# Miniprotein binders against a9bab2: the designs that were tried, part 2

Target 1, 221 residues: a9bab2
Amino acid sequence: MRQRLTVSESKAIFHKEFPFVVPAVYRRLVDELIVELNLLKNQERFVADGVFAIGLTSIFLDFTKGYKPENQKGILLEAICKCTGFSASNLEQIALEAKKLANGLNTNEIKSLITDNNRDEKESTYKLINKNNHYSRIIAIGIYKLVDMQSNGFNKEEATENSYLDLVNNFGYTKERVEKDVNLYKSSLDKIEKALELIEMNIKDEKRRNKERVSRTKPGQ
Key: E = the ipSAE of ESMFold2; O = the ipSAE of OpenDDE; V2 = 0.75 times the mean of E and O plus 0.25 times the DockQ between their complexes.

## First folded at step 3 (miniprotein)

Design hc1
Fold by ESMFold2-Fast, scan of step 3:
Structure hc1 (fold): chain B 221 residues (1-221), chain A 83 residues (1-83)
Amino acid sequence: as target 1 above (221 residues)
Amino acid sequence: SEEISKLLMRVWKLAEEIYRLIQEARKGDPELAKKVERLFDEIYRLLEEAEKLRKGNPEAIKELLDKLTEIAKQVQKILEEAS
C-alpha cells in the first residue's frame, strides 16, 4: 500500500502552486480544505463523486464570494485541489453533471439516483451519486446543496431544512452527524460575512483617520 | 499541458458561475426560469464539447470559453431585466 502526501507536504505544494498571499480572513478556509482533502485522499474507500464535487465547489464559492482580487480565485481552487491530489477542472465538471442530473427532481426522485458501488472494484470509477461513500463534511454540504437547488420560491430555506435530512439515510449516513456539519457550515459562512464587514469598516476608518491627520498638518483649505 | 489545464479550468468555472445564476432565476420566477433553461441546455452542450477536447486544442477551448462568456452576458441581461 502506498503512502499518500502528508498535510505538511500538501501545504508545501500549495505555496508552490499559489505564489500569492492568501488574505488573513481566508487562511482558515484554505488550511481546513487542504487538511480535509488530504485526509479523504488517504481513505481507501473514498470516491470523489458528484455529491462530493457539489459540496467542495459550493463551499469554495460561498466562502470566497468577497475574495479580492477575483482573478486569483480560480488559481486558488486549483492549488487547493492539486496539492491534495485532486483536479479542480474534473471536480467542477463532475459537479455540473450532478446538478444537471438532479435538476427538476424532487427528493424521492433523487433517492432513486443513489447507486451502490461496493459490488465491484471497477464500480469505484467515477459515479455521480454513491451510496456508502466514505463520510465527509464536504459530502454533507453537497447533500444540503443538492436539495437546496431543488427548492423553489420565497420559502426555499425552510423547504431545504425540512427535506435534506430525509435524503441522508439513503447515503448510509446518520442524520445527527450530517445536521451538525451543515449547521457548522452555516455558522462559518455567517462568521466570514461578518469578518468581511469588519474589514470593510476598518478600511473606511483608516481612510478617515488618514484624512484627519493630513488636515491637521496642513490646516489651510 | 499547463495552458490546456488553465483553459479547461476557466471553461468549467465560467459554466459553474452561469449555472448558479440560472439556479437563482429558477427560484424566483417560473417564467424567467423557462427563458434561462434554454441557455442551460446550450451550456451543457458546450461542456460536452469541452470534454472531447481534453487531449489538447487550445484554440477550440478558447472558442468554447468565448461562447460561454456570451451565454453569461445573456443570463445577466435576463436577470437584470427581471429585477
Scores: ipSAE 0.000, ipTM 0.083, lowest interface PAE 21.0, mean pLDDT 72

Design hc3
Fold by ESMFold2-Fast, scan of step 3:
Formats: sequence, C-alpha cells, structure tokens
Structure hc3 (fold): chain B 221 residues (1-221), chain A 83 residues (1-83)
Amino acid sequence: as target 1 above (221 residues)
Amino acid sequence: SEEIYKLFERVYKLLEEIERLSDEAEKGDPELVDKVSRLLMEIWRLAEEAYKLIKGNPEAIKELLDKLTEIAKQVQKILEEAS
C-alpha cells in the first residue's frame, strides 16, 4: 500500500513541478483544485472517468482564459494533476474520448449510455461514463458541460439549463446538490471573467495615456 | 503594462514562502516567527502598491480587495498556527 499524500505534500510537489509564479488571481483556483483532487484520490470509490475529466479540464480552461503567459497553462495543469496523483495527459485523453462518445447525442441518448453500462459494454465505455461514482463538484460541472456541448441553436443556454438536471439522477446524484455546485461555478466564473476584463481595460487605458504623454515630451528635454 | 501582474506574482511568492516556513515554525524557532511576521508585512505593502495601479473602477477595486482580504486571512492563519 502507498502512503496517502497530504495536502501539504501535494503543494510541495506542485512547486517542484511548476517552477513559475502563479499570478495571485489564479492562486485560489490552483489551491482549491489541489485540495479537491487530493481528497478525491484518497476516496476508494472514486473513479477518474470521462465526466470527471470533462469537468476538470473545463474548469481549468474556463478559469484560465486570461492566463499569461499562455504557454504555461499546459504545464500548470500537468503540475496540478501530478502533485495529487493524477495524469493531465491521461485525463485530457479521457475527456476527448468522452466528448467523442457523446457527440451528437441528445439527453435521452446520453441517459441510455449511462444506465446501459453493463457487463456487455466495452471496458473503455465503462471508464468514460460511470454510474454511482463518488460525488465531486468537478463531476457536477462535467455533467453540465457534457449537456452544454450537445446543445445548439438560438436557445442553447436555456436548453442546457432545462436538461442537465435530468441526467443527474441517472448518475446517482441529487439534483439539489448538483444545481448548487453548478450555480456556484457559474457565479465564480462570471466574477473572475469580469475582473479580468476590467484589468485588461485598465491596462489598455494606461498604455494609451503613457503613449500620449511620451509623444508630447521629447526624451532628453 | 505588466506591472500589475508582476506585483501579484511577488505577493504569491511571499505567500508561498510563508506556507513553507509554517512547517518549520512548528518546531519552535523564534527566529522563524519573526521572519514570517516580516513576510506578512511585505505582503501588505505589495498589495497596497497593486491597488494603486487600479484607478477609477470601483468594481475591479472591490474584487481585488476581496481577493487580497482572503489572502491576508490565510497568511494570518498561518502566522497564528506557527506561533
């Protein structure tokens, strides 16, 4: 048996794997993901399946849209996963396979895929869509994103809101808990996106003012 | 300019150093407690400098203030646990 990693041990490994500075605006996300993933890795019933992988990769990408330098994002995700005993490349591949499996399916077809996961199913299908997995808010976001990706047309947003909760019971979760976690995720995402937009606007304004000031005053006068 | 991001990066590095020192401080080193206190003061100073770079936008200032307040609470908790 391997000794359980503590959160402190995971943080120490993270800093070895990610030798760059995480900007303060993203630090809370990084810390929360390390804590959540560390706790999940210590749960015997937990399976890192396709819905979980979609959730984790979606959370990471959504919250790091403004991350600079952009070339560090891949390294950051790898460090978060590795320090908690997961593999970013493996989870990214699982997420892609799960998205491919659900591609073009409506809500009822996705329900069938979950409930019909039995002994006659391929092992890969079981690992991608697993019923009765140990609950995580990351899985909740994964369910929401899975449905959102299949929604299209004029009322895409409304269609997603009306249908993702219908899948929740087929996974063995309660609608109230999933809805609460998804709403918290959306609120947090809106908050960080607004903050980044305002910071970007202020940076543009400062650059403009600096250029105007320099153009009016010749260097060396 | 990158000034805002650089200041937040410095704040993060100081907070990370405090977390590292917290484990050592549990061993009862008075010199370590003093160093943690100095790092806490430096974090407050850098946070104030970062705030001065955001002008004329109350919402952005409020959100940065909320995030900084949360970081400050975490630092204070580490310092209290170290003592």
Scores: ipSAE 0.000, ipTM 0.101, lowest interface PAE 20.0, mean pLDDT 70

Design hx2 (at its last look DockQ between E and O 0.11; V2 from the best seeds 0.00; counts 0 for: pae O 8.3 > 1.5, pTM O .544 < .8, unsure alone 67.412 < 70, placed apart)
Fold by ESMFold2-Fast, scan of step 3:
Structure hx2 (fold): chain B 221 residues (1-221), chain A 83 residues (1-83)
Amino acid sequence: as target 1 above (221 residues)
Amino acid sequence: SEEIEKLYERVWKLFEEIYRLYEEAEKGDPELVEKVYRLFEEIWRLYEEAEKLRKGNPEAIKELLDKLTEIAKQVQKILEEAS
């Protein structure tokens, strides 16, 4: 039996572990991750495997590309993980091992890496790419990224789109659900990128207006 | 303010309740899945509105609380229908 933290309790722990101000554009991302991780930690069937770890680390890195100061990013991920009962360093290591295992493999070869949770019930072998894990949007992104990392050549994005949905059924998930979650992820990533562009434009506009104001001749008439 | 703290507490509680619907939807109700995604987005929208208030406008906070109450009623109705 595990002690179940409420989302509010995790949020309070987060503020103690992360003593800096989270910029407004990242607050929803931070809170979405805290909510998702808190709720997943309360699921008995959930396993924090390599696909999950790839998903979580990829989501964090993609959404925090513009995060300043950059030296706070590691502390931020650690705080998000710790307040929900996970370990960022452990998950980063698991993600690296899963990426190494899948390195250079095509979609059919990746299918052969997916292990059935019932195969080795008597052995304590850790499984990096698991079938029928408790579903999460983070796992959906992990599946997408696992394929995306191996997609090279003329049209990488098109190759990824064609391949990751083919792989989904082998994990025991519904294509429609995974596709919806991947599309929501892409939409959210676009929204934060647009918000960052707007902030940059506003800064440039303020500098331009201030320069014009200083350069204006004051009417002395 | 205490009012904003109560607003965030209500938001977190609703996410916990909707996640229960999300788990129930896995049992093969595609319409429930679609409804759950709409409810999540609706609550995140209200969360974004709350974020803009900081130390608040009490009237605006009350309006958000009223909207959260309506969503809570929808969640309760769906949970009852799913049982």
Scores: ipSAE 0.169, ipTM 0.612, lowest interface PAE 3.5, mean pLDDT 79
Fold by ESMFold2, look of step 4:
Structure hx2 (fold): chain B 221 residues (1-221), chain A 83 residues (1-83)
Amino acid sequence: as target 1 above (221 residues)
Amino acid sequence: SEEIEKLYERVWKLFEEIYRLYEEAEKGDPELVEKVYRLFEEIWRLYEEAEKLRKGNPEAIKELLDKLTEIAKQVQKILEEAS
């Protein structure tokens, strides 16, 4: 029915599309995204909806904030998507349109969109949530981010912390699994940010030590 | 380098199997889902260990391959019990 790529085949395409070295700190992120996208694409029922696109682009942007060289960042996302049968530009457009939709809606209005039985599959590019999608932690992050985007300044922090779990039940997802995956996402992001801070500190320390060595070897006045 | 490449291919194959097991476990009880989640994280832990062996210790690579084989056996046992 669908041509199914193995993860190894996706990795081979990735190396063709991204012929640069991926810094060690980002290698698990890249490989984890390729694995997840490959497996989702191989599902017959999977549709790249708004929450998926928001989740993927948010994960990528959050974890690659410190990526160098900067000019390879967009090529990296394009390669990850292409090697798994997705279009980065299409997914970025889907995410943008979904964010615009969510910015004008509260949690109950979002819930109404996902319970409407008259949703047209032809408009899946702009569809916010597809109930028939299998669970993915990318979708879980997308749901979390979608709730965070509600235009409610009075209750924004409370709504984000409390409300995304209410939406999970409407998708038939396990509340405990979604909460665990969101917390792991936050913890992993914190670890990467701290690792980048440590790398920066070590670079500064090496520069200071090298300046001291050069100063000690210069002729004195 | 050829041996470590084979190690990564074994890791990717295991991800394919355990991720499909996640799909089968979507309808399962919380205990089954928890087992599958723990196996998933163990494979990522072994992947991270493999990344630290960039210049290769053949004995360390063999030990990782043995651990991956044991995980593959656990996945098969879970699949048989879930059927």
Scores: ipSAE 0.143, ipTM 0.578, lowest interface PAE 4.5, mean pLDDT 75
Fold by OpenDDE base, look of step 4:
Structure hx2 (fold): chain B 221 residues (1-221), chain A 83 residues (1-83)
Amino acid sequence: as target 1 above (221 residues)
Amino acid sequence: SEEIEKLYERVWKLFEEIYRLYEEAEKGDPELVEKVYRLFEEIWRLYEEAEKLRKGNPEAIKELLDKLTEIAKQVQKILEEAS
C-alpha cells in the first residue's frame, strides 16, 4: 500500500517540485487542489477517470489564465499532481481521450458512455467515464465541461446552459449538488478574473504615474 | 480588508484541523471516516460560500466561521466518542 501522504507531506513535496514563488492570487487554488486531491486519492471509490481529468485540467487552466510566467504553469500542475500521488501527464492524456470520446456526441449519446465501475473484475479495462465515482466538485466541473465542450461544437441550437444537468443523474449524483458546485466554480472564476483585471489596472496606473513623475523631473531644456 | 484575510485564514486553519481529524479517523472505524468526511465536505462548502462573501459582508463571514467552528467541535466530539 503506497504510504498515504498527509497534507503537510504533500505541501513539502510540492515545494520541492515547484521551486518558484506562487503568486498570492494563485496560492489558494494550489492549496485547495492539494487538499482535495489528497482526500480523493485516499477514497476507495474514487477513480481518476476522464471526467475527473477534464474537471481538474479545466479548473487549473481556467484559474491560471493570468499566471505569469506562462512557462511555469505546466510545472505547477505537475507539482500539484506529484505531491498528491497523481500524474499530470497521465491526467492530461486521459482528459484528451475522454474529450475525443465525447466529441460530436449529443447528451443522450454521452449517457450511453457512462458505465458502472465494477471493482470486482480484475481485468477491468480502464473506463474513461464512470458512474458512481466518488463525488467531488472536480467531477461536477468535469461533467459541466464535458457537455460545455460539445455545445461549442456543431449543434449550438439544443445546448442550453444547463444541459449538463441532464447527465447528472446518470452519473449517480443529484442535480442540486452538482449545480451548486458548478455555480460556485463559475462565481469563483468570475471573481478571480475581476481581481486580475484590477491588478492589471493598478499596474497600468502605477506605470503611468511613474512615467508622469519621470517626465516632471526632467529639467526643461 | 486585512480583517477579511484573517477570517479566511481562520477558516482555512479549521479546514486543516478537520482534515487532520479525518486522517486520524481513517485509521479507525469506516463509519467514523464517512461521518468525518461528510463534515469535511460541509466545511469545504461553507468555505466556498465564505469566499463568495469576501467582497462585501464581514458579518456573513463571521457567521460562517461560527458554523465551521461548531462543525469542527462536532467532529471532535464524534472522534472522542469513537475512541
Scores: ipSAE 0.013, ipTM 0.306, lowest interface PAE 8.3, mean pLDDT 76
ESMFold2 (binder alone), look of step 4: mean pLDDT 67; pTM 0.523

Design u0
Fold by ESMFold2-Fast, scan of step 3:
Structure u0 (fold): chain B 221 residues (1-221), chain A 112 residues (1-112)
Amino acid sequence: as target 1 above (221 residues)
Amino acid sequence: TDQIDRLSEMARSLLEIAQDLEDRAEHGDTELVDTAQRLMEVAESLLELADQLRQGTPDAIRQLSDIATRLMDIAKSLHERAQTGDSELISRAHDLRTLAQSLVDIARELQD
């Protein structure tokens, strides 16, 4: 395609590719991903690298854990990617390769791998991160998740919080902005989980009220 | 469900404006990051309200008024920052005021 897609054009393609109703609790996630991916795709220097792929796939999987029906979940990711000019299957493969490269490495070894991978400018081989990419919250989450995968033991969360901020400067991003976006991600995930719990409670309450109505209005023998 | 559809469309518009402001902030306007986050919070409140209206809760008019007030305050803050001649920020502030007026209109329709 020679022409850049607008957000509105991407949304139209999304509805064509995903002909199902998106439940209300997931609409914000879908809209945010479409907007972010569309903006990234329109940046001349943007490259879909390993950290980006880890970030996008992790965000989608984390937010859609409760998505029903389950068989629509894969179609949803595919539609989000396709409508913005990405390929879900390609990004999933890139994420898998990135995770394999990082598996069993500590933070210092990951830093070395990032440096080595960026040394060969003209390689058509996978790159863990492209420092020329403009800042994106998807990339920020990818960095957080990459570090989180290497943290083990009782204090896993504390170790992750300390380590990913050290890594961020090596990517050319500000610690303050990355931390803010990671915290927003965690907050948004918690809000969706709470919304799903409220919906479940409301369904249970409605069923209880319906049982009470049936008991009170039963036709007399 | 005209009102619910309109609220959902407004939330999408707010997310688009927030993303545009965040992209501009990447080029050195750091205060725009805070404005974008405030708009994302307003969009979330709007989506919650749309869900509450689907369920028929009577608290919607007050929540619509509160959200409209927050949006107008954000628009005013953004306009004041844009007074140095940034026509795109002035345009975004105008969009936010238009959305706030639409919320007031929906609240009026719910009263009817």
Scores: ipSAE 0.000, ipTM 0.108, lowest interface PAE 20.5, mean pLDDT 72

Design ua2
Fold by ESMFold2-Fast, scan of step 3:
Structure ua2 (fold): chain B 221 residues (1-221), chain A 112 residues (1-112)
Amino acid sequence: as target 1 above (221 residues)
Amino acid sequence: TDQIDRLLEMAWSLLDIAYDLLERAEHGDTELVETAYRLLEVAISLFELAWQLAQGTPDAIRQLSDIATRLMDIAKSLHERAQTGDSELISRAHDLRTLAQSLVDIARELQD
């Protein structure tokens, strides 16, 4: 009935679509994605293109590498997308197509793939790489990942850092904003990875202590 | 924890208010766009703080005080615009002041 979903409405739909407990360490990811996607859905000029799809799928996969049980990951992404008016399966397909299109291209060749969004041209969320799309932190990560996946050799990380910002202007964005969002993404990813390591260490330590208690209280069983 | 759940609830409330203001701006009150974006930034800060609390011991009291100050400033700006008799904006300004008070309460609880 409504022309626009509020964030609270999206959150309610999310809990219906994902009937499991979200572990505390992932709550920020889930909350931020629901907020960002809800905001983007309400932007009249936003297009869910290939760069956006690469960004979203990459963020989700990177932040959920340690997610258990693993069989809930697909349901989680589907719920995040559905509650905000997107389709996970559609975005995953768009991401695959965008990656295939960019495969083996250098930065200058990628620039040639960026299409102008003329008012008279047919608008399509299936366009793989678009110029002047409404900005999103997810798109910033998508640009970074698009360059990262085309970088190769021993100094891959350095090559990515040197070239993704050169591509940013071709999308119509400011380097400062994109760099800030990419750095925040990297920082957050490091934090969650360290948190997961600590959680795993605590679980292993608890299992070891429990095994020792059992051995001490019932020898030979 | 109770504090984390309350912070998340407040962050969601701020997002709803921000979106309501953006919708009003879309239909004529274009000056509300800046206020709405300030609220979105505050909401993001609350999500970050809630996440930090879930991970351990942040400098939460200082961050809560800063966020509360930002909310009071936004509430004042919104109330001044509402002086023209806009009851909805007066209500929103009141909601923001209530949220700011709640943040101060959480900061006091963490101090104790």
Scores: ipSAE 0.000, ipTM 0.175, lowest interface PAE 13.2, mean pLDDT 76

Design ua3
Fold by ESMFold2-Fast, scan of step 3:
Structure ua3 (fold): chain B 221 residues (1-221), chain A 112 residues (1-112)
Amino acid sequence: as target 1 above (221 residues)
Amino acid sequence: TDQIERLVDMAQSLMEIAIDLFERAEHGDTELVETAWRLLEVAYSLEELAEQLRQGTPDAIRQLSDIATRLMDIAKSLHERAQTGDSELISRAHDLRTLAQSLVDIARELQD
């Protein structure tokens, strides 16, 4: 009969697939991605297209830029994907293909791809953009990143802000919804950077106190 | 330290409520997805506030008040969405009001 993974079941699988400790500062990212991907896997209309893949890989890379040890990052992404029924290697490949395709296109050409998309579920071939896709904040970040990649020159950020919302209607999404999710993404990146700075300061302070304490031969000296 | 531990415990409780709402959304109530994400954001705000309290940040009382207001707004939304027979959503709305009151209590303790 029909069986779907619950979020709790996905979390149990995650702990089997990732045998290391996730530092507390990254647990927010891991929990959010597991929940979102679990929900998307259960949506019949959802397609893991190029924009989604760009969004997911960009979110992961941006939030884990300071992750140590670095060699665990690949294992972490694979565990997040596998426990929710996705494949990290497939999504990374789709993201690379989508980025290569997009680098040759201007905004008008991207709009044409959105308009001319057919839902092709046959074969394991991706579509860069699918206009009938089920909405996700991951897709919202993917749209933002896709436009950000095309923006160059002085004041690149302003160019991106002016352009990405122009694409949103072609996907069938509302500007308010996408803008809200992109702004939350940006604020969350700022928060993790501040949290990492505070943690580093606390670690340095603790090490300094431990050295000071050890310089005394015995407790109670 | 006691206030910090309570904030962390509240963040965990909010994450559990958010997960329950996401699971409910999977079974047909898709409008709960936005509410669940709002609860996760509130939970992350509480974790950040707990860390700021470790540093002795003076804006803690204001942030506690803001978070309590956000929780009350979400609780009101859930209560309004609950049909007369939806005891689970009513229970979750009550849980959120209780957590909001706990944040107000912590703010009063910090003022004292």
Scores: ipSAE 0.000, ipTM 0.192, lowest interface PAE 13.7, mean pLDDT 76

Design ua4
Fold by ESMFold2-Fast, scan of step 3:
Parts: structure tokens; sequence; C-alpha cells
Structure ua4 (fold): chain B 221 residues (1-221), chain A 112 residues (1-112)
């Protein structure tokens, strides 16, 4: 009998698979990914393709750049994926293969893959991009990252900082929705980086104060 | 269709409010982080409910009422924090109460 995992059930599985404390600054990332992936796993038309895999792995890596202890990052991603019915190892492989395909293609060739319905392409290219896939902000980030990786393939006169929006309609998505999600991603990433910077400065200041206190409590009154 | 689109719009609005609260927490009001995460969870509950409604789930009215209650509780928390004349938190509390009423309206429509 198949049962749909609820968000609460996924969170319970997560805590079983990740038996460490998630630092408060990363709690939002973990909660967002668990809920989003739980929702997507239950969408009938959703496909975990190359663009999605690039998006998910990029989001995780970008938001956890400052994560300590660093040896827990792999366990964290695996727990997030496993508790929602995905495989981190499989998605990392799909992302790697998708990145290799994208690095061999310019923006116009990527548009061609979407337009040609992938039917006459190699099996590997069909898995890169599925047009009319169920929309997700993770896919939006994947599109952004695909275009970002093609910096050397861009015609600089045609391509702008908004060049990723040129691909959006070929996926069957609206530019406004994708732009909003990409901008939210950039804003959130900037905020967590600044928060981590302040936390590190506070820790250093605390350590300095403690060292000074030890020096002052020496009998030198 | 109409009710599903409205739920999606509400979810997006709640995500925007959560982001604003996160930014405020980053600028010194760190107690708002928990409220921002609670709003994020509510937003995703609405997305999940929209999916269930598309599939013909019969318990939508109860779920809508529960979500509306959660929004009202969060609005009360923001209003209490705003008692010192914080106009931004007062505005956000008002937005959440408006969204809660919209969920009640959808529940009433589904009852028909």
Amino acid sequence: as target 1 above (221 residues)
Amino acid sequence: TDQIERLLEMAYSLLDIALDLFERAWHGDTELLDTAFRLLEVAYSLLELADQLAQGTPDAIRQLSDIATRLMDIAKSLHERAQTGDSELISRAHDLRTLAQSLVDIARELQD
C-alpha cells in the first residue's frame, strides 16, 4: 500500500538520518529543501532531470560554503534527499553529466535541444532538459546556472545579465516567475553569507575577550 | 482552478513576507527568524494543499481552517512585537490577517 510522505514524516526521517544539530543559520535551507522536495516528489508530472539536479546541487553547495563541521555536508545532503525519496548520489551524478553536456554547448545549442523536443537526440541529452516539466524554483536556479556556465560561449553583444531569461519561454515557464525566484535566491544567498560573516566576527571577538580576561586575572593588580 | 490559483498566490505572498522577516532578523531582530521559518512552513502547506485539491482531496476545508489559524497566531505574535510603534510589523500582521480571511473565504466556496 503506497502512502504519501507528509512534511512532518519527512522531517522525522531527516532527524533519524542526520543525528547532528543543524546550526540555526542553515535551518531555513534544510526546512525549505525538505518541504520543496517532498512537494515535488508527489507531483505526477515532475521529472528529476539534469537542470533540476544542477539546481539542487548548486543551491546546496552555495548555501553551505561556510558550513562547519565540513565533514557533515555530505551526510546533510544525503539526509535531505533520502527523507524526501531522492538519492543524493544519483542526483550528483546526473548534475555532473548535465554539466559536461552544457560545457560542450553554447546558449543557441541549448535552445535547440529544448526546441527539438529531444526526440532525435542522444539518450543522455534527453535527460538534460525536459520541456513542460513541473515548475520549481530549484529548476529556475538550474536554468540560471546552465547559462552562467556558458560565459565563454556567450555573444557578449546579445547576452546580458538577463540572458538566462531568454531560455525560460522555451521551457514553458514565465520570465516573471523565474526572475523573481532567481532574484530571491541571490538575495537569500547574500543574506546568509553576511550572517555567517557577522557570526564569525562575533566568535573571534569573544575568543579575544576571553584571552584578554585570562591575561588580566593573572595577579598583576 | 480559481481556488487553486488563489492558494498559489497566497503561498507566494507568504514566501515574500518570510523573506522580509528574514532580512529584518539579519539586521538585528534575530527573534524574527523563528517567525520567518513558521511562515515558510505555512506557505509550503498551502502549496501542498493546492496539489491535493487538484487531485480531489475531500478534507480541504479542515486544512484551510488549520492554516488560517496558524496565520492568525503568527499575526498576533508580530502585532505584540510591534507595540512600540513598529509600523512594518503592524503592516505585516495586517497582511497575514488578510490572507487568513482569504483562506476562510476559499473554505466557504468549497463548502458549496
Scores: ipSAE 0.000, ipTM 0.195, lowest interface PAE 13.3, mean pLDDT 75

Design ua5
Fold by ESMFold2-Fast, scan of step 3:
Structure ua5 (fold): chain B 221 residues (1-221), chain A 112 residues (1-112)
Amino acid sequence: as target 1 above (221 residues)
Amino acid sequence: TDQISRLTEMADSLLEIAWDLLERAYHGDTELMETAIRLFEVAESLAQLASQLRQGTPDAIRQLSDIATRLMDIAKSLHERAQTGDSELISRAHDLRTLAQSLVDIARELQD
């Protein structure tokens, strides 16, 4: 018994589940996640597996670094998931299980964990790392993060770049597409970080100017 | 409810403009920094108003008028900058004036 939700209906449900105001700088992230998850939920071949869960939770955590108030972050993720037919608590659990399964493994060992996404076999829904899943940029980030978490020490970024693309074909995706989505993710993170720095600097400057106005007025008036 | 959806969509439109101006400011047009921040603040006010309207707040018409005035002020600032021949800023100023007029229209509907 599944009823299809439109994007507009998901947005209406979001506002019921998250009764607070989303800070302006995060609204693009929230809107994009709602749209993407709504579309994925309507794909018959899509499986919300461990790689997808790692991708979604990583995107949310990376983009909401410094989100204030801190205590609303969990409610925000749950609202995004619930309004599109997902469960944040289930996806967080699946992500943890997938991370545990891959813990300490190199790229070649991770390849051995990739299983057939057999739509005829119900047990495939319990597999954490699947090949030929319906593609999403969220899965692309999940693949990147799965490898990134195993990379340690000097030149961590270079090690990750060399390894994750080697893994992509084993998932049934093209290197070109995954690389484009991962690069867009990294550039978007850089942009929001710089935007937040500039906004914070301007707020500090405005408060300083306000204090200077008070100082000029207070001694004489 | 229709007005609330329109206000939310307008807040999203303002955020798109704000992010575009912020990116331009980051790449050297630092004068746009203050304008981008003002647009983030206006978008925040509009989203807050949409949230309050779901709860039946009585002063919505006044808040809509205040936000429309703020948008017109920002549009005027961008238009003045556009005198240097910047077609993108002329377009953005026009977009902001259109959004301000839409807020006035919503305030009129709420009165009826």
Scores: ipSAE 0.012, ipTM 0.371, lowest interface PAE 8.8, mean pLDDT 79

Design ua6
Fold by ESMFold2-Fast, scan of step 3:
Structure ua6 (fold): chain B 221 residues (1-221), chain A 112 residues (1-112)
Amino acid sequence: as target 1 above (221 residues)
Amino acid sequence: TDQIWRLLEMAYSLLEIAEDLADRASHGDTELVDTASRLLEVAQSLMELAIQLFQGTPDAIRQLSDIATRLMDIAKSLHERAQTGDSELISRAHDLRTLAQSLVDIARELQD
């Protein structure tokens, strides 16, 4: 009915919906998400299902753990979604429904749902877990997180690493592509977390030195 | 050090070209959406390579050559799609060829 949104139009809408300054550290994330979501919205075969919704919300939350002021995070996600023709509230709802479904199912049960020949439009799992969806690195992270939520105990991280690739083929994707995207995600997340920790440590050191300088000066007055 | 900064600049340039092509695709040239997606993947590969160079990767020359070849192929496809009088698409193809040459130049610098 309407012409598809261009990336330029999406950016214009973004600035209207998010009238604050995006800190430099997060600018790349925001730009990449806007481009990726704009491209996905223009794909005829793409479906914004539960796996995609888990991926998008997880990426956003993981990379913005250090975002200040925190009360802007919700507005930021809403702006990113709205400017690309998505609804943050709808995707958050779909992600919650998919997470509830995942918490009720083990990895083998999820695999069975994907490979099941029983197509039922009434079945909620069919809408939330869509086979042969148009590929996106966001979906790759969604698959990883879907498995991560089923992992527990002392070896949670190791269990996730061993299991998510087994699920990938059932979605109709290649293990190599998904593994590459997931590894890039983990590497980038580790780097930003370490950078934030280092910045925080340096700030504390500067505050300590400033306090020491004040203490040395004040007795003279 | 200098090579890392240049690779990041090239990755950002590719993101800008991808955004431009995605914008054009939304105005009716739907074939460009696939080209934009491919350029986004190349930009991500350059960012990965910049990180690997920072960490001292020995196989950088091979990766630079592969990425340059991919850019040349994309540029050729984009030029072939350009209609008579479509100077903007021809300009974008030229930009991609320029970036590919820059990657070759970096590979030469790393070799010597």
Scores: ipSAE 0.000, ipTM 0.175, lowest interface PAE 16.9, mean pLDDT 75

